# Designs tried in a protein design chat: VHH binders against Hexosaminidase D (HEXD). Part 21

Target 1, 346 residues: Hexosaminidase D (HEXD), of Bos taurus (Bovine) (a6qnr0)
Amino acid sequence: MRLVHLDLKGAPPKVCYLSEIFPLFRALGANGILIEYEDMFPYEGHLRLLRAKHAYSPSEIKEILHLATLNELEVIPLVQTFGHMEFVLKHEALAHLREVARFPNTLNPHKEESLALVTAMIDQVMELHPGARWFHVGCDEVYYLGEGETSRQWLQQEPNSKAKLCLSHMEAVASHMRARYPTTTPLMWDDMLRDIPEDQLSGSRVPQLVEPVLWDYGADLDLHGKALLVEKYRKSGFSWLWAASAFKGATGVNQSLTPIEHHLRNHLQWLQVAGSVPADTLRGIILTGWQRYDHFSVLCELLPVGIPSLAVCLQALLHGDFAENVKARVENFLGISSLEEMSFRR
Below, E stands for the ipSAE of ESMFold2; O stands for the ipSAE of OpenDDE; V2 stands for 0.75 times the mean of E and O plus 0.25 times the DockQ between their complexes.

## First folded at step 6 (VHH; framework vhh_8fcz_2)

Design h9_53Y (from h09 with G53Y; at its last look DockQ between E and O 0.89; V2 from the best seeds 0.00; counts 0 for: pae E 2.9 > 2)
Fold by ESMFold2, look of step 6:
Structure h9_53Y (fold): chain B 346 residues (1-346), chain A 122 residues (1-122)
Amino acid sequence: as target 1 above (346 residues)
Amino acid sequence: QVQLVESGGGLVQPGGSLRLSCAASGFTFDDYAMNWVRQPPGKGLEWVSGISYSGGSTTYADSVEGRFTIIRDNDKKMVYLQMTSLKTEDTAVYYCARVTYSWGDRYEFDYEGQGTQVTVSS
């Protein structure tokens, strides 16, 4: 599978715009969408405080899913359940659920209310996504885990560790998903798992419950290091893995590369990683399109800045390489010549 | 000038064993995963097994898991398929292949050998 990450943080695009770009995604070679809602989901009831004023309505979500189906794009929803919880934990009513009282980014995994909160969030999203084959529960960049008061006390007792704490919360969330939605497989970002030894991963239940998403957005990947990480996850018991690249954002400071050159190299590097692992290992690749909340509109992220890069990256993945005739095909398809001024510098 | 040469096929009775070999040249063998694919009579290509570049991870199709073992020797630039408990359904031409891309159930193999025939008959 080739999924386009639709990051809704900050502003949701109009549904009519999505009716225009979903056919484009499919034509360029995508067959799925990862939708990251954040506060743009129409949470209700005791979760209504999580909902942005301009969030989609339930009927708009249903129309988006219908449009995705019409264009043969499978939809995977993403809801954060551990780190990146600022949109939740910024609220005074929920601030007691922070791992560290001063920082609103990480959920306290010890409180019974914490698990109840994120499982309720998952349940509301799943109500609008019945039949989803995968559901991404985030769990990336869980900053300051282990530094809260409850965590410090817990870590002083018996054979407790930060890795055990992390795996315990991941297991609790994934177990809810598997029990309540047995045909839906949880996905998790892999960064919090990377440094956990194989024997500790295999000793937990997490490999039986989730498929990890290995993300790296660099122009130069450690190809054998990624392959060894894949090997570690497979030996730990994970049945399927995913890759994640970036078609916009996360560029870093590469002196000699334009953003499109950077992203194209990132995708070509992931193709090399895919060639170093056996068939039936990687389920798919997610092309991420991160945005920032500093008044940057979603429309500006998708057009015209993001679309040429996405087209180049999707076509490279579809054809297994990127040659000059593929570049010309992308330029002709989009009716632009910006790829020439964005071409590689030597 | 990438070359993959399969050997070791033959006629075997049901329940028998064979070991297929694949000799690789013309590329940095240690950088790539290797796979076995097969083509049964009158059917399309189906994937059988794969092994990571280091040999540390292996995968198998459901139909062969527990009966077949994929092995590699990076020093000799060889990949092998040890086949046991062979069934008539295993009759096929077997190819070793270098993969360029494999996402889920979609496979694109960069290079394939000429193949070696395995016939399992009662």
Scores: ipSAE 0.414, ipTM 0.769, lowest interface PAE 2.8, mean pLDDT 86
Fold by OpenDDE, look of step 6:
Structure h9_53Y (fold): chain B 346 residues (1-346), chain A 122 residues (1-122)
Amino acid sequence: as target 1 above (346 residues)
Amino acid sequence: QVQLVESGGGLVQPGGSLRLSCAASGFTFDDYAMNWVRQPPGKGLEWVSGISYSGGSTTYADSVEGRFTIIRDNDKKMVYLQMTSLKTEDTAVYYCARVTYSWGDRYEFDYEGQGTQVTVSS
């Protein structure tokens, strides 16, 4: 699977624009979309405060999903449930659920209300995504975990650990989903799992509950390191793994232009990683297209600016390289005479 | 030049065992995952098993899981497939293959050997 990540933070595309680009995504070789909603989802009831002023309506969400279906793009919704909680925890009414009072990015895992909040968010999103085979619950960059007062006290007790704390919340979120939506598999960013020992991972239920997404946006990956990480996760009990690359929004917090060469290299490196691990290990790859680094950050390059990079990356993945013939195909898809003219190479 | 040479095939009765070998040369062997694929008579190529570059991770097709074991020796640049509890449906030409990439059920191999015939028959 090749999924295009739509990050709706800060600069969500209009539905009409999505109708234009979805066919292109499909034509370029994508067969899915990861939609990170953040405050763009039309939350209702007590969660209405999470909405941006210009959040999509339920009808717009339905339309987006319809368009995706028309273009044979499977949709995976993403809702943050641990880290990157700014759009949630910035609200005064929910500030008490912060791990650290000063920082709105991390959810307090000790509070029952925290779990109730994120599961309610998941439920509302799932209501508009019937039949979703996967649901991404985020859980990346959970900064300051263990730094809150409750966490500090809790960590003083044996055998408690930060890893245990992290896995506990992940397990709770995933367990909720598995129980309520048995045909939907939770996806989770892997960064918080990377340093957790194999025995602790295998000792938790997380490997049986989720499929981790191994993300790295560098142009020069540690190929053997990645392969070893894949092996570690497999040994820990994860059945399927995902990769995540980047086609935009990964080379500078306020980047205005997409360095296509960098992203191409990133994807070619992931292909090499895929060639270093056994078959039937990586289920797919998510081509991330971040719009901004966090809720309060400035915008990265806009989606239209990133389309050439996406084309290059998708076609590279599809064909297994970026030989001259692939380059020519991309140029044809984009209607341009030369990729080099688009600052393809820095 | 990349070369893969399979051996060890033969005729065996149902329930029997067979060990296939693959000798690799012409590339950095321990940088690549290796795979076994097979082509049954009148059918297309089917993936059978894969092993990571280090040998620390293995995968199997559902049809062979629990019966086949893939092993590699990076010092000798060898890949092996131990087959047990063989079935008539395991009859195929077996190939050692180097994978270019794998996403889910999509496999692409850039090199494979000439193959070795495995026939399971009473």
Scores: ipSAE 0.432, ipTM 0.778, lowest interface PAE 1.3, mean pLDDT 94
ESMFold2 (binder alone), look of step 6: mean pLDDT 83; pTM 0.838
ESMFold2, look of step 7: ipSAE 0.393; ipTM 0.764
ESMFold2 (binder alone), look of step 7: mean pLDDT 82; pTM 0.834
OpenDDE, look of step 7: ipSAE 0.185; ipTM 0.674

Design h9_57R (from h09 with S57R; at its last look DockQ between E and O 0.20; V2 from the best seeds 0.00; counts 0 for: pae E 9.1 > 2, placed apart)
Fold by OpenDDE, look of step 6:
Structure h9_57R (fold): chain B 346 residues (1-346), chain A 122 residues (1-122)
Amino acid sequence: as target 1 above (346 residues)
Amino acid sequence: QVQLVESGGGLVQPGGSLRLSCAASGFTFDDYAMNWVRQPPGKGLEWVSGISGSGGRTTYADSVEGRFTIIRDNDKKMVYLQMTSLKTEDTAVYYCARVTYSWGDRYEFDYEGQGTQVTVSS
C-alpha cells in the first residue's frame, strides 16, 4: 500500500479540492489516504469543544470518504491519543489531563479520564468510518512523559519505568479498539518504541495489538540500522510493520518551498530498506505531508506546493528510480515543462 | 537502459548445490538493493532473498533460510545466489530483480531478466 498523508492541521483542503486531487493521487500510484483530523473532525456532545470553527461537517466527511472510494483510495483515519494533544489539552476544561500542567502536548496516562477521552474520540471517528481496516492512534513524540507529578511519584516505585508507562497507555488504547472494533487494526508511530528493549516489548501486549509505523524523513537513512530495527520489532512479536516517508513538511517549520530532491532521496532510501527485509514485513508506506509541526506552529509548505514532490516520490516508489523516463512521466502528470523549475534541487 | 542477466541454473539432485549469477547494468548498482525471486511451476512469483546496496544486510525467505546465501559484488555489478541443500520444491525459474518495494503480498519491481531455470530432481 502507498498512502498519502493529509494533515488537516491549520490549512485543511476544501472538499472540492480533494475531489480534484484524489484522481491525481490514484494516477500517481497511491491506493490510500491517511487523514489526520485533529480539530477538523466534527466531534459531538462533550467533545464538541475540540472542533475548529471551520471543522468538516459529517456530510463533508461522508463526501470525502465517498470521493476516496470512487478513486480507489482506502482511508485510514488518524487521531492522536498520547502525544501531540495540543488541540485537545489547550482547553481549560481538559487542562487537568496534561502530563505536565505547563505543556498541552502530552496526555496524563495515569488518569482514567484520559483514557476515556481518547477512546471517546476514537469512537466518534470510527462512527463515521465504518469498515475501516486500520486506524492510526498516533503516539509519537510523547514529550515530557514521566515528568508529571503523578508520573514522578509512580516512577519512584520499582519496577516501574518510563517504558512501562508508555506501553501501558498504548496497550490500553489499542485494547479498547481491538475489543470494540475487532476488524480494525490500530497503527502507531514507532518512535517511542525504538529504544525499548526487545524483551520489554515482547513482554507487553502491544506487539499483538498494533502495527507500528516506522517513520524517518531523512535523505540519508541508516539502512543497516533501519533493517536492524525492523528485525527487532519482528522479534518482539509485531507481525506487520509500516514505513513512513515524507513528501513535504519535514525540512523546516516554516518552509514555503519543498526540497523535492531531499524527499526523493528519502523515498529511494526506503526502497532500499524495503528491498533488504522480508517481503512479508512491510504492509505499506505512508507518504507523510505535514502541514505544521504542531497545533500552535506556523504553516509549512501547503499541499498544492507539495504536489510536485508527491508526484516525484510516488513515481519513484513505483519505478524504483527517478530516471529520465520517470521524470518525464511526472512532468506529464503535472502538466509542466520541467521539474527543475520547481525547486527540485537545493 | 537497465539490464539484468541471470545465469547458473541447471539440473541438480536433491541435496546438491548451485550458484546463480546476475549481471546488472544501466543503473547505479550500489544504490539499489537487489533481490532474487523465483517462480515455481504453476505458481506465482515468490521472494527468495534480498541484499542491501552496500551488501551489509541480507534477508531470506523462511523456506531458504540457512540454505541460500546472497552476495553482491558492487565493483563487478554482480549479484549471486549460492544455493545449497537443494530440495525439489526449490524447482523454479529464478530471476534477479530490482524489487522497488514489497508491501505485504505485493511484489513490485520494474526490471527483470529472462530468468534461469533451476530443476531439482532425483
Scores: ipSAE 0.035, ipTM 0.339, lowest interface PAE 4.6, mean pLDDT 92
Fold by ESMFold2, look of step 6:
Structure h9_57R (fold): chain B 346 residues (1-346), chain A 122 residues (1-122)
Amino acid sequence: as target 1 above (346 residues)
Amino acid sequence: QVQLVESGGGLVQPGGSLRLSCAASGFTFDDYAMNWVRQPPGKGLEWVSGISGSGGRTTYADSVEGRFTIIRDNDKKMVYLQMTSLKTEDTAVYYCARVTYSWGDRYEFDYEGQGTQVTVSS
């Protein structure tokens, strides 16, 4: 599978624009989308405070899903459940659920209300995504975990550790998904798992519950290190893994490469990782298109600006390289005379 | 109708060489990565090698790296597997396959030839 990540944070596209680009995604070789809602989902009831003023309506969500189906794009929704919870925890009524009172980014994993909150969020999103085969629950960049008052007290008790704390919350969220939605597989970003030893991963229930998404957006990947990480996850009991690259955002301020050159290299590096592992290891790759890194950040480049990069990256993945014939094919898809004039100039 | 026809297999002694061929028809050959997969006796399918649509990238399973070479000729719609330094564990039926390159769906064959038998024995 090749999934395009639609990051809706801060700048949700109009539905009519999506009706124009979903056919393009499919023609370029995508067969799915990962939709990251944040506060653009029409939460209701006791969760209505999470809803941005300009969030999509339920009918707009249904239209987006219909457009995806028409274009043979499988949809995976993403809802944050651990880190990146600022859009939730900024609200005074929910601030007591912060891991660290001063910082609104991380959910306190010790409170029964914390799990109830994120499972209610998942349930509302699943109501509009009833046939989803995968559901991404985030769990990335869980900053300051273990530094809250309750966590400090809990960690003083042998044999408690930050790894156990992290895995315990991941297990609780994934167990809810598996119990309530047995045909839906949870996905999680892998960064909080990377440094957990194999014996601790295999000793938890997480590997039987989730498929991790290994993300790295660099132009140069540690190819050997990625292969070793893949092997560690498989030995720990994870059945399937995913790769995640970037077609937009995530390029740094100072570099010798144009953004498209950077992103193309990132994808070619992931192709090399994929070629170094058994074929039944990677379920697919998610091409991420970050609109905003977190709730309080400034916007990255908007989605339309990233379309040439997406086209280059998708076609490189589809064909296994980016030779002159593939470059010409991309130029024809986009109706441009040269990618060098648009993308590769320095 | 997509067709893939493998040939060139046979009986060979350890250390020997063979060249497998695959003739493709019924699809736009240049647009697809091509692969060789094999089925050892009593075992499931095992990926061997892949080549991009342009031929600019090749990849190999660890067990054959340095001994096998995948080649394609887009004008003739052919893909080849040049095998050298053959070992008894290379004994298998070899298939060429059109699949999505390097991702978890590369073993989901819509089209499959009859394969060609390679037997390496003393």
Scores: ipSAE 0.012, ipTM 0.333, lowest interface PAE 9.1, mean pLDDT 85
ESMFold2 (binder alone), look of step 6: mean pLDDT 83; pTM 0.844

Design h9_59Y (from h09 with T59Y; at its last look DockQ between E and O 0.52; V2 from the best seeds 0.00; counts 0 for: pae E 9.6 > 2)
Fold by ESMFold2, look of step 6:
Order: sequence, then structure tokens, then C-alpha cells
Structure h9_59Y (fold): chain B 346 residues (1-346), chain A 122 residues (1-122)
Amino acid sequence: as target 1 above (346 residues)
Amino acid sequence: QVQLVESGGGLVQPGGSLRLSCAASGFTFDDYAMNWVRQPPGKGLEWVSGISGSGGSTYYADSVEGRFTIIRDNDKKMVYLQMTSLKTEDTAVYYCARVTYSWGDRYEFDYEGQGTQVTVSS
């Protein structure tokens, strides 16, 4: 699978724009969409405070899903349930659920109300996503985990550890998903799992519950390190893994490459990782298009600016390279006479 | 320049054994999963076995499971296929391959050598 990540943080695209580009995504080789809502989902009831003023309506969500179906694009919703919870935990009514009282980024995993909250968020999103085969529960960059007062006290007791704390919350969220939605498989970002030893991962229930998404957006990947990480996850009991690249945003301060050249190299590097692992290991790749890195960051470039990069990246994945014949295909798809991506380095 | 050189094929009786070898050069060998694929007479390529870049995971087609063993030596840049209990259906040209794929169920075989013939007949 090749999924395009629609990051809605801060500035959701108009639905009419999506009606124009979903056919393009499919024609370029995508067969799915990862929709990251954050506060752009129309939460209701006791969750209404999570909804941004400019959030999509329920009818707009239904239209987006209909458009995805018409274009044979599988839809995976993404709801944060651990880290990146600022849009939730910034609210005074929910601030008691922070891991560290001063910082609104991480959910306190010790409180029963914490699980009830993210469970309710998942349930509302699933009501509008009937038939979802995968649901991404986030769990990336869980900053300050273990540093809250309850966590510090809990960690003083054997055999407690930060890894156990992390895995325990991941298991609780994934178990809810599997029990309530038995045909839906949870996905999780893998960064909080990377440093957990194989025996501790295999000793938890997480590998039987989720499929991890291995993300790295660099122009130069540690290919050997990625292959070893894949091997560790497979030995730990994870049945399928995913890769995640970037077509937009996430370049940092790269002084040697243009953005499109950076993203192209990132994708070619992931192709090399895929070639270094057994054939039935990676379920797919998610091409991420970050619009806002977290709730308080400034916006990155908006989706329309990223379309040329997306086209380059999708076509490179399909053909295994970006030679002149592939470049000509991209120029044809985009209706332009020349791509200058190889000329922007020097 | 990527180069893969297969050897070790031959004529063998049903139930016999062979060990195929593949010498690799021109790329960072341990970064790539290696595979054996075969082409039976008059047919297309058929995947046989795969081994991860580190050698920690091995995989086999159902038709060869329990009979074939894939091994790699990253220091010597070699891949081997130890074949036992050979059947007439195993007759094919065998290639080692560095495989590029688009994820999921699709393979694209890259930088194949000349192959080595295995013939199983009585």
C-alpha cells in the first residue's frame, strides 16, 4: 500500500479541493489516505471543546469518505491518544489529565479518566469511519513520560519502568480498539518502541495488537539500522510493519538539498530499506505531508504547494527510481513542461 | 556496478542434495535482503526463498519449506541455498536477486546474474 497523509492541523483543505486531487492521488499510484484530524474533527457532546471553529462538519467528513471510496482510496483515520495531545490538554477542564502538570503535550497514563477520554475520542471518529480496516492511534513523541508526580512514584516500585508504562498505555488503547472494533487494526508510530529491547516487547501484548509505523524523513537513512529494527520488531511478534516517509514538511534546516530533492531521496532510501527486508514484512508506506508539527507550531507549506513533490515521490516508489522516463511521466501528470529537481542542488 | 554470480547447479537424482552459491559485489551487501528465485522450463520466475540483510530472518515458499535452507555470509558477501530432498519439480534455472518492491505483495527483481541450472531427473 501507498498512503497519502492528509495533515489537517491548522488549515483543513476545502472539500471541493479534495474532489479535484483524490483522482490525481489514485492516478499517481496512491491507494489510501491517512487523515490526521487533530481538532478538525467535529467532536460532539462532552468532547465538543476539542473541536476547532473551522473543523469539518459531519456531512463534510461523509463527503470526504465518499470521494475516497470513488477513487479507490482506503481511509485510515489518525487520532492521538498519548503524545501530541495539546489540543486536548490545553483546556482547563482536562488539564488534570496531563502527565506533567506544566506541559500539555502528554496524557497521564495512570488515570482511568485518561483512557476513557481517548476511548471516547476514538469512538466518535469510528462512528464516522464505519468499515475502517486500520485506525492510527498516534503514540509518537510522548515527551516527559515518566516525569509526572504519579509516574515518578510509580517508577520507584519494582519492576516498574518507563518502557512498561509506555507499553501499558499502548496496550490499553489497542485493546479497546480490538474489543470494540474487532475488524479494525490499530497502527502506532514506532519511535517510542525503538529503544525497547526485543524481550520486553515480546513479553508485552502490544505486538499481537498493533502494527507499528516506522518513520524517518531524512535524506540519508541508516539503512543497516532500519533493517535491524525491522528484524527486532518481527522477532518481537509484530506481524506487519509500515514505513513512513515525507513528501512535505519535515526537512529541517537542510542546507544541501532543495525540498523536493530532499523528499525524493528520502523515498529512494525507503525503497532501499524495503529491498533489504523479507518480502512479506512491510504492509505499505505512508507519505507524510506535515502541515503543522504540533498544536503550537507555525504552519508549514499547505497541501497544494506539496503536490509536485508528492507526484515525484509516488512515481519514484512505483518505478523504483526517478530516471528521465519517470520524470516525463510526472511532468505529464502535472501538466508542466519541466521539473528542475536535479538542477536545484548546485 | 552490481554483480551477482550464481554457481553450484548440476544434475541430481530425486531425493538428492545440492548447495547453490551466489557471490555479490558492487553494492553494500548487508543492507539488502537477498532472495533465490527460479525459472522452471517454459515458465516465469518463481520466488523460492529470502533472507534479511542481517541474516536474522529467513523465509521460504511453501513448496520448498523444510527442504531448502537459505544462508548468507555478509563478511564474504555470499548467499547460499542448501537444497535437500530434491524433486523433479525443482528443476529450474536458479538466480539470486537483490529485490526492490513497492510494498505488500509485489516484487521487482534487480541485478540478477546468469543463473545456475538445477536438473532433477531419474
Scores: ipSAE 0.007, ipTM 0.346, lowest interface PAE 9.6, mean pLDDT 85
Fold by OpenDDE, look of step 6:
Structure h9_59Y (fold): chain B 346 residues (1-346), chain A 122 residues (1-122)
Amino acid sequence: as target 1 above (346 residues)
Amino acid sequence: QVQLVESGGGLVQPGGSLRLSCAASGFTFDDYAMNWVRQPPGKGLEWVSGISGSGGSTYYADSVEGRFTIIRDNDKKMVYLQMTSLKTEDTAVYYCARVTYSWGDRYEFDYEGQGTQVTVSS
């Protein structure tokens, strides 16, 4: 699978624009969409406070899903459940659920209410995504984990560890999903797992519950390191893995133009990684398109600005290189005379 | 230029064994995982087994798990597939494959050899 990430933070596209761009996604080789909703999801009831003023309506969500279906794009919703919780924990009513009071980005894993909150979020999203085969629960960049008062006390007790704490929450979230939605597989960003020893990973239930998404947006990947990481995860019990590259929003917090060459290299590097591991190791690749680095950050390059990069990256993945014929195809798709006239080089 | 040459196929009875070999050249062999894929009659290509560049990790399709063993010799630039307990459904042309990428829904090969025929029949 090749999924295009739609980050709805800060600058959500209108439904009408999505109707225009989805056919292009499909034509370029995408067959799925990862939708990161954040505050753009129409949460209800006690979760209504999470909703942005301009959040999509339920009808709009249905329309988006319908459009995706019409264009043969499988939709995977993403809800953050551990890190990147600013849009949730910024609210005074929920501030008590912060790992560290000062920082709204990280959820306190010790509180039952924390788990109840994120599972309720998942449930509401799943209600509008019936039949979803995958659900991304985030869990990336869980900053300050273990630094909260409760965590500090807890960590003083043997054999407790930060890794155990992290895995416990991940397991709880994933277990909820597996129990309630047995046909939906949770996805999880892998960064918090990378340094956890194999025995601790395999000793947890997480490898049996989730498919990790290995993300790296660099133009020069440690190919050998990635191969080893893949091997580690497989040995730990993960059956399927995902990759995540970037086509925009990964080269500057306030960048206005997309360095296409960088992203192209990133994808070519991922192709090399794919070549270094057995077939049927990677279930898919997510082409991430971040709109801003966090809830409070400024916007990076907008989705329309990133489309040329997306085209280059998708076509490179499809063809396994970016030879002249592929370049010509992209130029044709974009209706441009030359990619060089665009912000191709950083 | 990438070259892959398969050998070792043949006719065997159910329950029998075969060992396939693949000679690789034209690329840095140990930098790439190697795979065996097969094409049953009238069907598309299916992944059978893979081995990491170092040979430290091996993977198998569910259909062959426990029966097939993939091995590589990086010094000789060879990949092998030891097949045991062969079944009629294992009948196919087997290819040694260097995969450009595999994203679950499709396999992309930058090169594949001529293949070797494996026929399992009573």
Scores: ipSAE 0.368, ipTM 0.751, lowest interface PAE 1.0, mean pLDDT 94
ESMFold2 (binder alone), look of step 6: mean pLDDT 82; pTM 0.832

Design h9_6T (from h09 with S102T; at its last look DockQ between E and O 0.68; V2 from the best seeds 0.00; counts 0 for: pae E 7.9 > 2)
Fold by OpenDDE, look of step 6:
Structure h9_6T (fold): chain B 346 residues (1-346), chain A 122 residues (1-122)
Amino acid sequence: as target 1 above (346 residues)
Amino acid sequence: QVQLVESGGGLVQPGGSLRLSCAASGFTFDDYAMNWVRQPPGKGLEWVSGISGSGGSTTYADSVEGRFTIIRDNDKKMVYLQMTSLKTEDTAVYYCARVTYTWGDRYEFDYEGQGTQVTVSS
């Protein structure tokens, strides 16, 4: 699978625009969409406060899903459930659920209410995504984990550890999903798992509950390291893994132009990683397109600006290289005479 | 230049065993996962098994899981496929291959060898 990540933070595309680009996604080789909703989801009831003023309506969500279906794009919703919780924890009514009071990005894993909150969010999203085969629960960049007052006290007790704390919350979220939605597999960003020893991973239930998404947006990947990481995860009990590259929003917090060459290299590196692991290891790759680094950050490249990069990256992944014939295809798809004229080079 | 030379095929009875070998050259062997693919008569290529560069991780197609074992020797630049409990449907030309890319729904293999014929027949 090749999924295009739609980050709805800050600058969500209109439904009409999505109707225009979904066919292009499909034509370029995508067969799925990862939708990161954040405050753009029409949460209801006690979760209505999470909704942005311009959040999609339920009907708009249905329309988006319908458009995706029409273009043979499988939709995977993404809801953050541990890190990147600013759009949730910025609210005064929910501030007590912060790991550290001064930082709204990290959820307190010790509070029952925290788990109830994120599971309620998941449930509402799932209600509008019937039949979703995958659901991404985030869990990346859980900054300050273990630094809250409760965590500090808890960590003083043997045999507690930050890894255990992290895995416990992940397991709780994933277990909820597996219980309530047995045909939906949770996806999780892998960064918080990378340094956890194999025995601790395998000793937890997380490998049986989730498929990790290995993300790296660099132009020069540690290929050997990636291969070892893949092996570690497999040995830990993870059956399927995902990769995540970037086609935009990964080279500067306020960048306005997309360095296409960088992203192309990133994807070519991932191709090399794919060549270094056995078949049936990577279920798919997510081409991330971040709109901003966090809820309070300025916007980076807009989606329309990133489309040329996306085209290059998708076609590279589809064809396994970026030879002249692939380049020509991209130029044809984009209706341009020369890709070099559009390339932002650092 | 990448070279892959397969051997070890032959005629075997159902339930029998064979061991295929692949000699690799022309690339940094341990940097690449190695795979076995097969082409049954009148059918397209089918992935059979893969092994990581280090040999620490292996994968198998459902059709061969529990019956086939992939092994590699990085010192000798060899890949092996131990096949047991062979079935008539295992009849195919077997190739040693590198994977150029795979994303779950698509496999692209780089194989240069002539393959080795495996025939399972009573």
Scores: ipSAE 0.590, ipTM 0.839, lowest interface PAE 0.9, mean pLDDT 94
Fold by ESMFold2, look of step 6:
Structure h9_6T (fold): chain B 346 residues (1-346), chain A 122 residues (1-122)
Amino acid sequence: as target 1 above (346 residues)
Amino acid sequence: QVQLVESGGGLVQPGGSLRLSCAASGFTFDDYAMNWVRQPPGKGLEWVSGISGSGGSTTYADSVEGRFTIIRDNDKKMVYLQMTSLKTEDTAVYYCARVTYTWGDRYEFDYEGQGTQVTVSS
């Protein structure tokens, strides 16, 4: 699979715009979308405080899903359940659920109310995504995990570790999903798993419950390191893995490449990783389009600015390279006469 | 210039064993996953097994899992297929291939060699 990540944080696209670009996504080679709602989902009832003023309505969500179906784009919703919870934990009514009281980024995994909260969020999103085959529960960049008062006390008891704390919450969320939605497979970002030893991963239930998404947005990947990481995950019991690249945002500090050159190189590097692992190891690749890295950060470039980069990246994945004939195809798709300013040549 | 040279095929009885070899040259062998594919008589190609560039990750088609073992030797630039418990259904020409990025339901295989015939007959 090739999925386009729609990051809605801070600025949800109009539905009429999506009606224009979903056909383009499919024509360029995408067959799915990953929708990251954050506070743009129309939470109701007890969760209404999570809803942003400009969130989509339920009918707008249904129209978006209809548009995706018309264009043969499978939809995977994303709801954060561990880190990146600022949009939830900023609210005074929920601030008691923070891992560290001063910082609203991470959910306290020890409180029963924490699990109840995120499972209620998942349940409301699933009500509008009937038949979803995958559901991404986030779990990336869980900052300050283990530094809260309850966590520090818990960690003083000899068998306990930060890795066990992380895995236990991941397992609790994934177990809820598997029990309530048995045809839906949870996805998780892999960064919190990368440094957990193989024996601790295999000793947990997480590998049987989730498919991890290995993300790296750099122009130069550690190909050997990625191969070793893939081997570790498979030996730990994960059946399928996903890759994640970036077509927008996430350029880092490297100023020697234009954004499109950076993103194209990132995708060509992931093609090399895919060629270095056995067939049927990677389920697919998610082309991420970050709009905002966390709730309080400034916005990255908006989606329309990223469309040329997305086209370049999708066509490179589809054809296995980015030679002159593929460059011409992208120019035709976009209705432009040249990409020469992109500097993709040797 | 990529070259893949398969050998080790032959006639064997059901339940028997064979070890196929593939000598690789003309590319950075360690950087590529290697695969075995086969073509049974009158049929199209089917994928058999794959091994990562490092050798640390292997995959097998359901029809051969538990009976075949893929092995590589990066120092010698060799890949092997150890076949045991052979069945008449395993009769085919076996090819060694590099894998390229897959497009969903299909696999792109580069520079398949001449192949080596395996015949399983009583």
Scores: ipSAE 0.012, ipTM 0.545, lowest interface PAE 7.9, mean pLDDT 86
ESMFold2 (binder alone), look of step 6: mean pLDDT 80; pTM 0.811

